# Ledger of designs, part 18: VHH binders against Inositol-pentakisphosphate 2-kinase (IPK1)

Target 1, 281 residues: Inositol-pentakisphosphate 2-kinase (IPK1), of Saccharomyces cerevisiae (q06667)
Amino acid sequence: MQVIGRGGANILIDYGDPTWLWRCCIRWPDLLSSNNSYTIKNISYIKDYVEPLLHGLLCPMYLIDVDIEAIRPILSDFILNLDDKVVKVIKIKNLTNNTSNLILNNHFLKSYCSQNLQTVILELKPKWLYYDTDYCRNCTHNAFKGRGTKYCYNQLLMNPAHLELIFGECNIFPVKFKDAMHEYLRNDNNIFKILYDLQKKLTKNTTPISDIKSINDVNDEHLLLMTLRDVTCFIEWNSAENALHVNIIDVDLKPKEKWTHWTKTYSQLTSSQKIYHTSNK
Short names: E, the ipSAE of ESMFold2; O, the ipSAE of OpenDDE; V2, 0.75 times the mean of E and O plus 0.25 times the DockQ between their complexes.

## First folded at step 9 (VHH; framework vhh_enristomig)

Design x2 (from x1 with Y104S; at its last look DockQ between E and O 0.75; V2 from the best seeds 0.00; counts 0 for: pae E 14.1 > 2)
Fold by OpenDDE, look of step 9:
Structure x2 (fold): chain B 281 residues (1-281), chain A 120 residues (1-120)
Amino acid sequence: as target 1 above (281 residues)
Amino acid sequence: EVQLLESGGGEVQPGGSLRLSCAASGFTFSSYAISWYRQAPGKQREWVSIITSGGDTNYAKSVKGRFTISRDNAKNTLYLQMSSLRAEDTAVYYCARLGYTYGSEPFDYWGQGTLVTVKP
């Protein structure tokens, strides 16, 4: 049993099943019961609000109870007080099981492949695809953070040729894979377009995040919008089918308390160097 | 111990040909994809070619049509046949193994390299 992924909100645990992983919430490092409560709410949220929008695209996942003794050696590193007898875990499908190599790894993109390059997987974080500002929210934020990212998924949506910038210097990808991706991106039902449209719709139908002044101003649309702005997408290609399969995994309920962070970030970006795309000129 | 050892480098005239070899040991050669890289003086290392465990091949645009990658699993050896060599092909050429370790660098083992010099 080992941790194979770590974020601020969750860890991924390989518990010895090649097909499935355990996803554990660690948002509240002080108390296990707080994380458990959230996980229950999160699953309900996903079922009630996210699933209807992204039906058929969500990664297989479901809530299970894990005995604390089975997972204590791992969780003790992340949670101070293990005050519950069970851990609420999201059992989630291992989407990289058919690959062996991590060939790209940056802040918004990971890529995996099999030894024979017959399977390629992209792990994408298309953050903030739709924005209602004149500047690119994603690129501006990246610049502000000093990340040095030279691609933008918004631009990918606008121009499929942008895929080459995403791949960068990685020339290992099969031509058939790249062709499949280009074809996919020309399809109006690709995941980027779906997310873009959903984000746009929600943005237009709710008050701006920047106008939130208290936790009471945060509504369900805000939460859903912020979820969709922070998803992780897996795209799998295999040579046998020459088809792409998409799964979305990171669709978690955001805590309402994060509104202060959202508004702060907004304020910071308004005073920062703005990044504009040529397509927006 | 995993080892990769390049050989076959040398001086050649423009338009000439050269065949590089990479001898592998310490692992099941046939189970791994292996790439050629090169690094010219003052430039960054660049990917040249790859051959998968299944025998599929791919090439950088700069060498496509001129270079041919192949492997002999019985001899645990990787080859790079270079033809129509150009001055810009001058570099130290490395072979590198595509590893299986999740989260690690894509290529986990490298050779020491062999120098190819194309003199005008």
Scores: ipSAE 0.019, ipTM 0.316, lowest interface PAE 6.5, mean pLDDT 91
Fold by ESMFold2, look of step 9:
Structure x2 (fold): chain B 281 residues (1-281), chain A 120 residues (1-120)
Amino acid sequence: as target 1 above (281 residues)
Amino acid sequence: EVQLLESGGGEVQPGGSLRLSCAASGFTFSSYAISWYRQAPGKQREWVSIITSGGDTNYAKSVKGRFTISRDNAKNTLYLQMSSLRAEDTAVYYCARLGYTYGSEPFDYWGQGTLVTVKP
């Protein structure tokens, strides 16, 4: 078994099943029990707050118990005290298929294909599709970070032709796949429109980041908004079906302590050179 | 060791034709999709064409109708037939193998390249 993906809060483990992965929380490096407690809370949050908004788009997730002895060699690199006999693990579908290869990799888009190009998988992070500022938050943040990104998922909402900028670094995509994506984007039920509408509604119901002064100003709707701004979307196309299958992951509950990062970022962007473009708000 | 070796580059007149080859060794050639890429001076490397393990082909918009990719699995060789060449086709041309492993860079092995120059 091996770690095949990691962030600051979670690792993905390939345990030998071709279809499923184990997703383990490592956010609290001192105690396994702290990570287990969070995982239980996180699953409840996802079921109670996220699933109702995303319905069939959310990748199915199953809380399972794994014997600590089966996973100890992996977890000992991330958690100091393995103080529980079981690990609370989220079993999640492997959305990139073991036979697919990464063909495009940038900060907000990874794409994968099979050797015969009959399957294409997009792994994308739309980030802030809705913003209430006069500047584009995605583009301004990317410029502030020096990323050189030449595309914007907000622009994709307004103009499907923006796909050419998104794919411009890699031209191996089948024409049928590109046509399917254009048709998908013309449908008001596409994931970008769904996330835009959700972000817009939640933004109007929460305290603006500029007005957050303490952790007590961070309510559940603000946490949900920040969750939806950080999701990962998988779009899979298979030529035989010529259909798109969409799954959303990375819907975890954000720690309220992140508010200091959010307010710091807001202040940095307010002082930075802003990027403007036509937008539908 | 996996190796890819391009050949067949050279100078050619505008409107002319040229055939590139990529000799493959150290792997089961017939099981892999193989691509051509090119890089002009001062430009980013750009994709030109791909042929799948099953023999299906695809092309960049800029070369479609002018370039033909093919493979000879008995000789472990990839080809690029280029016709109606233009000044903007001047570049170093590379062949690249599409990898199998999860999370790998999409093309895991590259040749050293062969220079194609279209005369002014």
Scores: ipSAE 0.000, ipTM 0.275, lowest interface PAE 14.1, mean pLDDT 85
ESMFold2 (binder alone), look of step 9: mean pLDDT 84; pTM 0.847

Design x3 (from x1 with L98F Y104T; at its last look DockQ between E and O 0.03; V2 from the best seeds 0.00; counts 0 for: pae E 19.9 > 2, placed apart)
Fold by ESMFold2, look of step 9:
Structure x3 (fold): chain B 281 residues (1-281), chain A 120 residues (1-120)
Amino acid sequence: as target 1 above (281 residues)
Amino acid sequence: EVQLLESGGGEVQPGGSLRLSCAASGFTFSSYAISWYRQAPGKQREWVSIITSGGDTNYAKSVKGRFTISRDNAKNTLYLQMSSLRAEDTAVYYCARFGYTYGTEPFDYWGQGTLVTVKP
C-alpha cells in the first residue's frame, strides 16, 4: 500500500487492486474526524447534485469504511490526530492503464500512450469553458501565470481543428485516434459542450465573483459552478474498439471559505493584460 | 541519424545504487519525451519511467520512490538514478524516443541497452 498521487486536499492510495484506488481527504491536517465528516458530505453532494448533471459520465466511486489500523502508517504522515476507528474513503475506478506511458504533462493536459500506440488516454482540465467577461478567462489566467500556452479549451467549441494546437509538438498520436477525436468534437453531446452549457446556466443563476463580498454571498449553485470549472476529464481511446470512453473526476464540493481565493484571483485578472479571442457565447 | 547510447550499468549488491546515462544525438533532444525501459532475461520489455520535453516525470509502480529520471538538455543526456536496488531490477535498460509524424509510419528509436545486475 502506497500513496501514488497527492493533490491539495486528497491523496490517492494504491492498495493492490488493479481496478480501484482509495481517495482520502487530508485537507484538515489536525483531525481525522474532520476529514471523515467532509468525505461523507462530499459523497452526498456528488450523488445528489453533480451526478444528475453529468448523466453517467462520472467516474464510478463509492464511500467505504477502512479500518484505521490498515491505513495508519500512511495517514500519520498527513493527519496529526487519528481520532476515529475508521477512515471514510472514496473508492474510485482507476482510469489510467497499467501499460500506458505518460507522454505529455502540462498544467491542463496529461497524455498517456501504450508502447504499441494502441491505447491513448487524455487527462485534461477544461477549466472555464464559459465566461461572461469580454476577455477569455482561461487565456488571461494562463498569461497572468506566465504560461506560454498556445491553446484554449473554449476554442474546441468553435473549431475542432484547434485540437492540433492542444496536442502541440507531441506527434505520437495515431491518426485513427485523431480522427475519432475530431468526430467526437463535431457531436453536440461532447464533454466540452456539456460542461460549457452547465457552466453557462449556472453563471446566469449565481452571484458573479465580482459581487461576492462575504462568505454569506456564496450559495450552493456557486459552489457547483466552481466544481464544474475544476473537473478533470479522462478520454480513453483504444484501437480495437476505435471508440472513445469519457469519464469525469475531481467533482468535489468546494469549501465556501475558498471565496477569498476566487475573489483575489478575479481582482488580479481584472487588473492584468487581457487576452481576447472569438468565443461561442 | 538518431542515436541513443546508454551507459552506467554494472553489478551491484541488493540495496545499492547506480546511475544510468543515455547520450542522445541526431535530433533536437529538448523537444522530445524520452523514456527508460528494461528487459529481464526471458521476459517482455517493460516501461520504467518517462520525462517529457517540459520536464514532467512519471514512473512504473514497481520503481516509484526508488528511481529518479532526469534530463540535462544542454548535454543532450537522459539519466536514471536507481536506489534501493533489488534482484528483480536485474535487466538490460534501454532509453527510447517515441516519434510519429503525419504521413510517415510511427517509429521508435531505442538505445543498445546497458546491463544492470543485482546480485542475490
Scores: ipSAE 0.000, ipTM 0.107, lowest interface PAE 19.9, mean pLDDT 83
Fold by OpenDDE, look of step 9:
Structure x3 (fold): chain B 281 residues (1-281), chain A 120 residues (1-120)
Amino acid sequence: as target 1 above (281 residues)
Amino acid sequence: EVQLLESGGGEVQPGGSLRLSCAASGFTFSSYAISWYRQAPGKQREWVSIITSGGDTNYAKSVKGRFTISRDNAKNTLYLQMSSLRAEDTAVYYCARFGYTYGTEPFDYWGQGTLVTVKP
């Protein structure tokens, strides 16, 4: 048993099943019961609010109970007080099971390939595809953070050729894969367009996040919007089918308390050097 | 032990042709994608071409239309047919097995290389 992924809110655990992983919430490092309570709410949220919007695209996942003794060696590193007998775990499908090589790994992109290069998987984090500012929210934020990212998924949405910048120096992908991706990106049903449209709709139908002044101002649309702005997308290609398969993960309910962070970030970016894209809305 | 051995290098005139070979042993050749790389004097190693186990190919822009990668799985051999050679093609050419090593190119085994010199 080992941790194979770590974020601020969750860890991924390989518990010995090649098909499935355990996703554990660690958002509250002080108390297991808090994480468990959230996980229950999160699953409900995903089912009630996210699934209807992204039906058929969500990664297979479901809630299970794991005995604390089975996972204590792992969780002890992340949670101070393990006060429950069980851990609420999201059992999630291992989407990289058919690959062996991690060939790209940066902040917003990972790429996995089989040894024979007949399977390619992209793990993408298309943050803030739609923005209602004149500057690019994603690029501006990246610049502010000093990440040095040279690509933008918003740009990809507007221009499929931007895929070359996303891959960077990794030009070893099969031509068929690249062609499939270009074709996919020209399709109005691609995941980037879907997310863009959903984000746009939600943005237009609710008050700006920047106008939130208290936790009471946070509504369900805000939460859903922030979820959709922070998803992870897996795109899998295989040579046999020459088709793309998309799965979405990390569609978690955001705590309302994060509104202070959202507004702070907004303010910081407003005062920062802004990055603009020509006609990329 | 995994081994890759390049051959076929030599001196050629501009516009000439040359065929490189890479003999593979110690692993199931047919199960791996294999690439050609090259390194010119004083320059960084650059990717040239790749072929998948299924025979799909890709090329660097600098060699596209001039080089052809192929493989013979029965002979465990990778080939690079080079045509319309240019002075800038002068380099040591390496074959490399597709495999992950963190922080490096996605190739885990390399040959010793074969020198190609394009001179008038």
Scores: ipSAE 0.790, ipTM 0.903, lowest interface PAE 0.5, mean pLDDT 93
ESMFold2 (binder alone), look of step 9: mean pLDDT 83; pTM 0.834

Design x4 (from v5 with T50L Y104Q; at its last look DockQ between E and O 0.49; V2 from the best seeds 0.00; counts 0 for: pae E 9.5 > 2)
Fold by OpenDDE, look of step 9:
Structure x4 (fold): chain B 281 residues (1-281), chain A 120 residues (1-120)
Amino acid sequence: as target 1 above (281 residues)
Amino acid sequence: EVQLLESGGGEVQPGGSLRLSCAASGFTFSSYAISWYRQAPGKQREWVSLITSGGDTNYAKSVKGRFTISRDNAKNTLYLQMSSLRAEDTAVYYCARLGYTYGQEPFDYWGQGTLVTVKP
């Protein structure tokens, strides 16, 4: 049993099943019961609000109970007080099970492939595909953070040729895979377009996040919008089918308390060097 | 032990042709994608071509239309047919097996290389 992924809110645990992983919430490092309560709410949220929007695209996942003794050696590193006998875990499908090589790895993109290169997987973090500012939210934020990211998923949405910048110096992608991706990006039902449209709709139908002045101003649309701005997308290609399969993960409910962070970030970016895309929005 | 051994290098005139071979041993050759790389004097190693286990191929822009990668699984051998050779093709050519073990490189085993010199 080992931790194979770590974020600020969750860890991924390989518990010995090649098909499934355990996703554990660690958002509240002080108390296990707080994480458990959130996880229950999160699953409900995903079912009630996210699933209807992204039906058929969500990664297979479901809530299970894990005995604390089975996972204590791992969780003790992340949570101070393990006050429950059970850990609420999201059992999630291992989407990289059919691959063995990590061939690209940066902040917003990972790529995996099989040794025979018959399977390629992209792990993407498209973030703010739709933005209602004049400047590009993604690029501006990246610049503000001092990230050397040379691509933008918003640009990819507007121009499929941008895929070459995303791949960077990686030369080992099969031509068929690249062609499949280009074809996929030309379809109106590609995941980037879906997310873009959803984000746009929610943005237009709710008050700007920047106008939030208290936790009471945070509504369900805000939460859902922020979820959709922070999803992870897996795109799998295999040579046999020459088709792409998409799974979405990290569709978690954001705590309302994060509104202070959102508004702060907004203000910081407003005062920062802004990056503009002349033809793409 | 995994081994890759390149051969077929030599001196050739511009416009000439040369065929390189890479003999593989110590692993199931047919199950791996394999690439050709080259390194010219004073330059960084660059990717040249790749072939998947299924026979799909890819080429660097600089060699596309002139080089052909192929494989014989029965002989555990990778080939690179080079035609219309240019001076800028002068380099040590390496074969490499696709496999992830450490760091940034997606290839885990390399041959010792074979020298190709294109000059009048």
Scores: ipSAE 0.467, ipTM 0.774, lowest interface PAE 0.9, mean pLDDT 93
Fold by ESMFold2, look of step 9:
Structure x4 (fold): chain B 281 residues (1-281), chain A 120 residues (1-120)
Amino acid sequence: as target 1 above (281 residues)
Amino acid sequence: EVQLLESGGGEVQPGGSLRLSCAASGFTFSSYAISWYRQAPGKQREWVSLITSGGDTNYAKSVKGRFTISRDNAKNTLYLQMSSLRAEDTAVYYCARLGYTYGQEPFDYWGQGTLVTVKP
């Protein structure tokens, strides 16, 4: 049993099953019970507010109880007081367990291939597909961070040919895979257009980040908008079917207290060098 | 220990032919995709060709139609048949194994290389 990933206040645990992983919240390092309470609230939020918006694109999630004694060696490194007899865990599929090679790895794209190149999996984070500003939020944030990113999911949304920049000079992807991706991106029902439309609708119904003055200005639509800006998308292609299978994960409820981070980032980008490109706003 | 050992390099006249070999040991050769790369002095490394574990091949535009990649799984050997050679093909040629483990770099083992010189 080992931790194979950590980020966003969660750990991902390989417990010996080749198909499934455990996702465990560690956001509150003092008490297990605080993390358990959040996990229950989080799964309810996902089922009630996120799942209806994503219409079967959401990867299935199963809340399970794990006896504390089975997981104590792992959690003792992350949580000071293991004050419950059970741990609330979300069981999720290991979406890369049929492939082993990591081909491209950057902040917003990981690619995986089988050795015969008959299966390709993309793991990607589109981030802010819709934004109110006249500059591109994704590109400006990347430039502020000093990243050398050569591509933009906003440009991909408007022009499928941008996919070639996203893959860069990588020559190992099969032509059939690339063709399938181009066809998918030309379809108005692709995941990028879906997320764009959802982000646009929510943005129009919320107070702009620049106007948030206190935690009381943050409502449920703000939280949902920020969730949708932080999802992870998996696109799996198999040569035999020559078809794409799309799943979304990482749809966790955001704490309202993060509003200070959101406004701080907004202020930093307002004073930074902006990146502009064509937008379909 | 995984090892890849290139051979068959040498000098050739323009328009000539060479056959490069890459002898593999320390792993199950037939289970891996393998590539040829090349590097001219002072230049960045350039992908040349790949053959999958299933035998499918792919080539860089600059060599398609002139180079043929193949493998002999019984001999654990990768080949690159080069024909119609040009001065621009002068480089050290490397074979590289495509990795098979989640989270590793794509090509995890490289040979030492073999020099191909196409005379002016």
Scores: ipSAE 0.006, ipTM 0.434, lowest interface PAE 9.5, mean pLDDT 85
ESMFold2 (binder alone), look of step 9: mean pLDDT 82; pTM 0.819

Design x5 (from w2 with Y32H L98T; at its last look DockQ between E and O 0.01; V2 from the best seeds 0.00; counts 0 for: pae O 12.1 > 2, placed apart)
Fold by OpenDDE, look of step 9:
Structure x5 (fold): chain B 281 residues (1-281), chain A 120 residues (1-120)
Amino acid sequence: as target 1 above (281 residues)
Amino acid sequence: EVQLLESGGGEVQPGGSLRLSCAASGFTFSDHAISWYRQAPGKQREWVSTITSGGDTNYAESVKGRFTISRDNAKNTLYLQMSSLRAEDTAVYYCARTGFIYGYEPFDSWGQGTLVTVKP
């Protein structure tokens, strides 16, 4: 049993099943019970609000109870007080199980492939595909953070040729895979367009995040919008099918308390060097 | 507007043959790989066959040797010749452009399907 992934809100645990992973919330480092309560709410949220929007695209996942003694050695590093006898865990499908090589790895993109290149997987973080500012929200944020990212998923949505910037200097990708991706991007119902449209709709139907002045101003649309702005997408290509399989993960309920962070970030970016794109769809 | 329209479905006896067609419009047909999928009652949609823009073909193991995918670019039409049909081939058959997202049905990427029923 080992931790194979770590974020601010969750860890991924390999517990010995090649097909499945344990996703454990660590958002509240003080109390296990707080994380458990959230996880229950999160699953409900995903089921009630996210699933209807992204039906058929969500990564297989479901809530399970894990005995604390089975996972204590790991959780002790992340949670101070293990005050429950069980841990609420999201059992989630291992989407990279059929691959063995990590061929690209940056902040918003990872790529995996099988040894024989029969399977290629992209792990994408298309953050803030839709923005209601004149500047690109995500690129501006990246610049502000000094990440040096040279591609933008929004621009990919606008121009499929932008895919070459995403691939960068990597020349290992099969031609058929690239062709499939280009063709996929010409489909108006690709995952980027779906997310873009959903984000746009939610943005238009609720008050701007920047106008939130208290926790009471945060509504369900805000939460859902912020979820959709922060998803992770897996795109798997198989040479035999020459088709793409898409799974979406990281569709978690955001705590309302994060509104202060959202508004702060907004203010920071407003005062920062802004990145503009020449064309918007 | 991208459109795909399947036809040719019907009832057939085991061991029989059937030819499906998919009429495509709204895009440059010759530039795209096109695939057949099928969905049996109570089951998930599954890939059946793909033909690339270059004419290369692939088949699911379950239909290999029995089904033949082909295309006529001049007619913007995809075909599926089915032979030695089995009961387990009973399904609604769909055509789709490459870029199909398994588990998601993009309306602009395939049609309404055509029903194939294999029964004695």
Scores: ipSAE 0.005, ipTM 0.210, lowest interface PAE 12.1, mean pLDDT 90
Fold by ESMFold2, look of step 9:
Structure x5 (fold): chain B 281 residues (1-281), chain A 120 residues (1-120)
Amino acid sequence: as target 1 above (281 residues)
Amino acid sequence: EVQLLESGGGEVQPGGSLRLSCAASGFTFSDHAISWYRQAPGKQREWVSTITSGGDTNYAESVKGRFTISRDNAKNTLYLQMSSLRAEDTAVYYCARTGFIYGYEPFDSWGQGTLVTVKP
């Protein structure tokens, strides 16, 4: 049993099952019980609010109880007080691939390809596919941060040829993979269209970020909208099947306290140089 | 336990050269792609270069043409030959296995790294 991955608030544990991994919250380094409480709330949120919207794109995951004694050697490195006999863990499908190589690494896109070119994986964060401003939120934010990003996921939705900017000058991507991606994007069930439509619907039904004055103004629909603006999408192509497998992860419940960050960013972009598209979406 | 031990860093004048080494143990080195990363003071760790098990290489744009990654599978060792060094190359350099893990960083016991300082 070992930790094989770490994010800001979670670790991934390989416990010896090739199909499943354990995802364990370590956000509160002082108390196990705090992490357990969040995990229960988080999985309920995902099952009740997120999973029904995603049309089977969400990776399979389940809440399970793990005896503290089985996992103590790992958790004692991350949590000071193991004050519960049970660890609430999310069992998730194992999507790891140790043989794929990082080919392209940009702020919102990582690309991987196996040595034999039989597998390609795109890891991407579409962010704000829908925006109700006259400027593009993604591109304006990237410009504000000083990023030299040459592509836009909103523009990808409008025109599959935009994929060439995403691929860049990399020649390693197989032609069959590129063709499969173009065909996928012409399908109106693609993940960009799904996320765009969800973000658009929720934006129309939530308080504008400019009107949020306190934590009490942050409701469930706003949390869901911000979750959907921060998902990670994985598109895996396998040459043997010549098929795309698409998954969404990173759908965790946002803390309401993030509202101050959201309003700060909004204010920064309102006063910054804006990027406009001729897109009609 | 997987271990990756970096060495070969030091202080160098602009335009100078250094060769970094990474000694690997605890896994079948020849079966894995392995990468160099770097972290400048106060900044996030960034990818520098990858070499596959089959020897194919790729580089971050900022180092392409100046850095050469290589491996010796018989010695379980990864190398980074750095030339034409610039002040912006100043960082602690790390090696790690490269893999896809749900967007998380691999937790392969990042070592202490090896410091490269390029005088301004």
Scores: ipSAE 0.012, ipTM 0.414, lowest interface PAE 7.8, mean pLDDT 84
ESMFold2 (binder alone), look of step 9: mean pLDDT 80; pTM 0.798

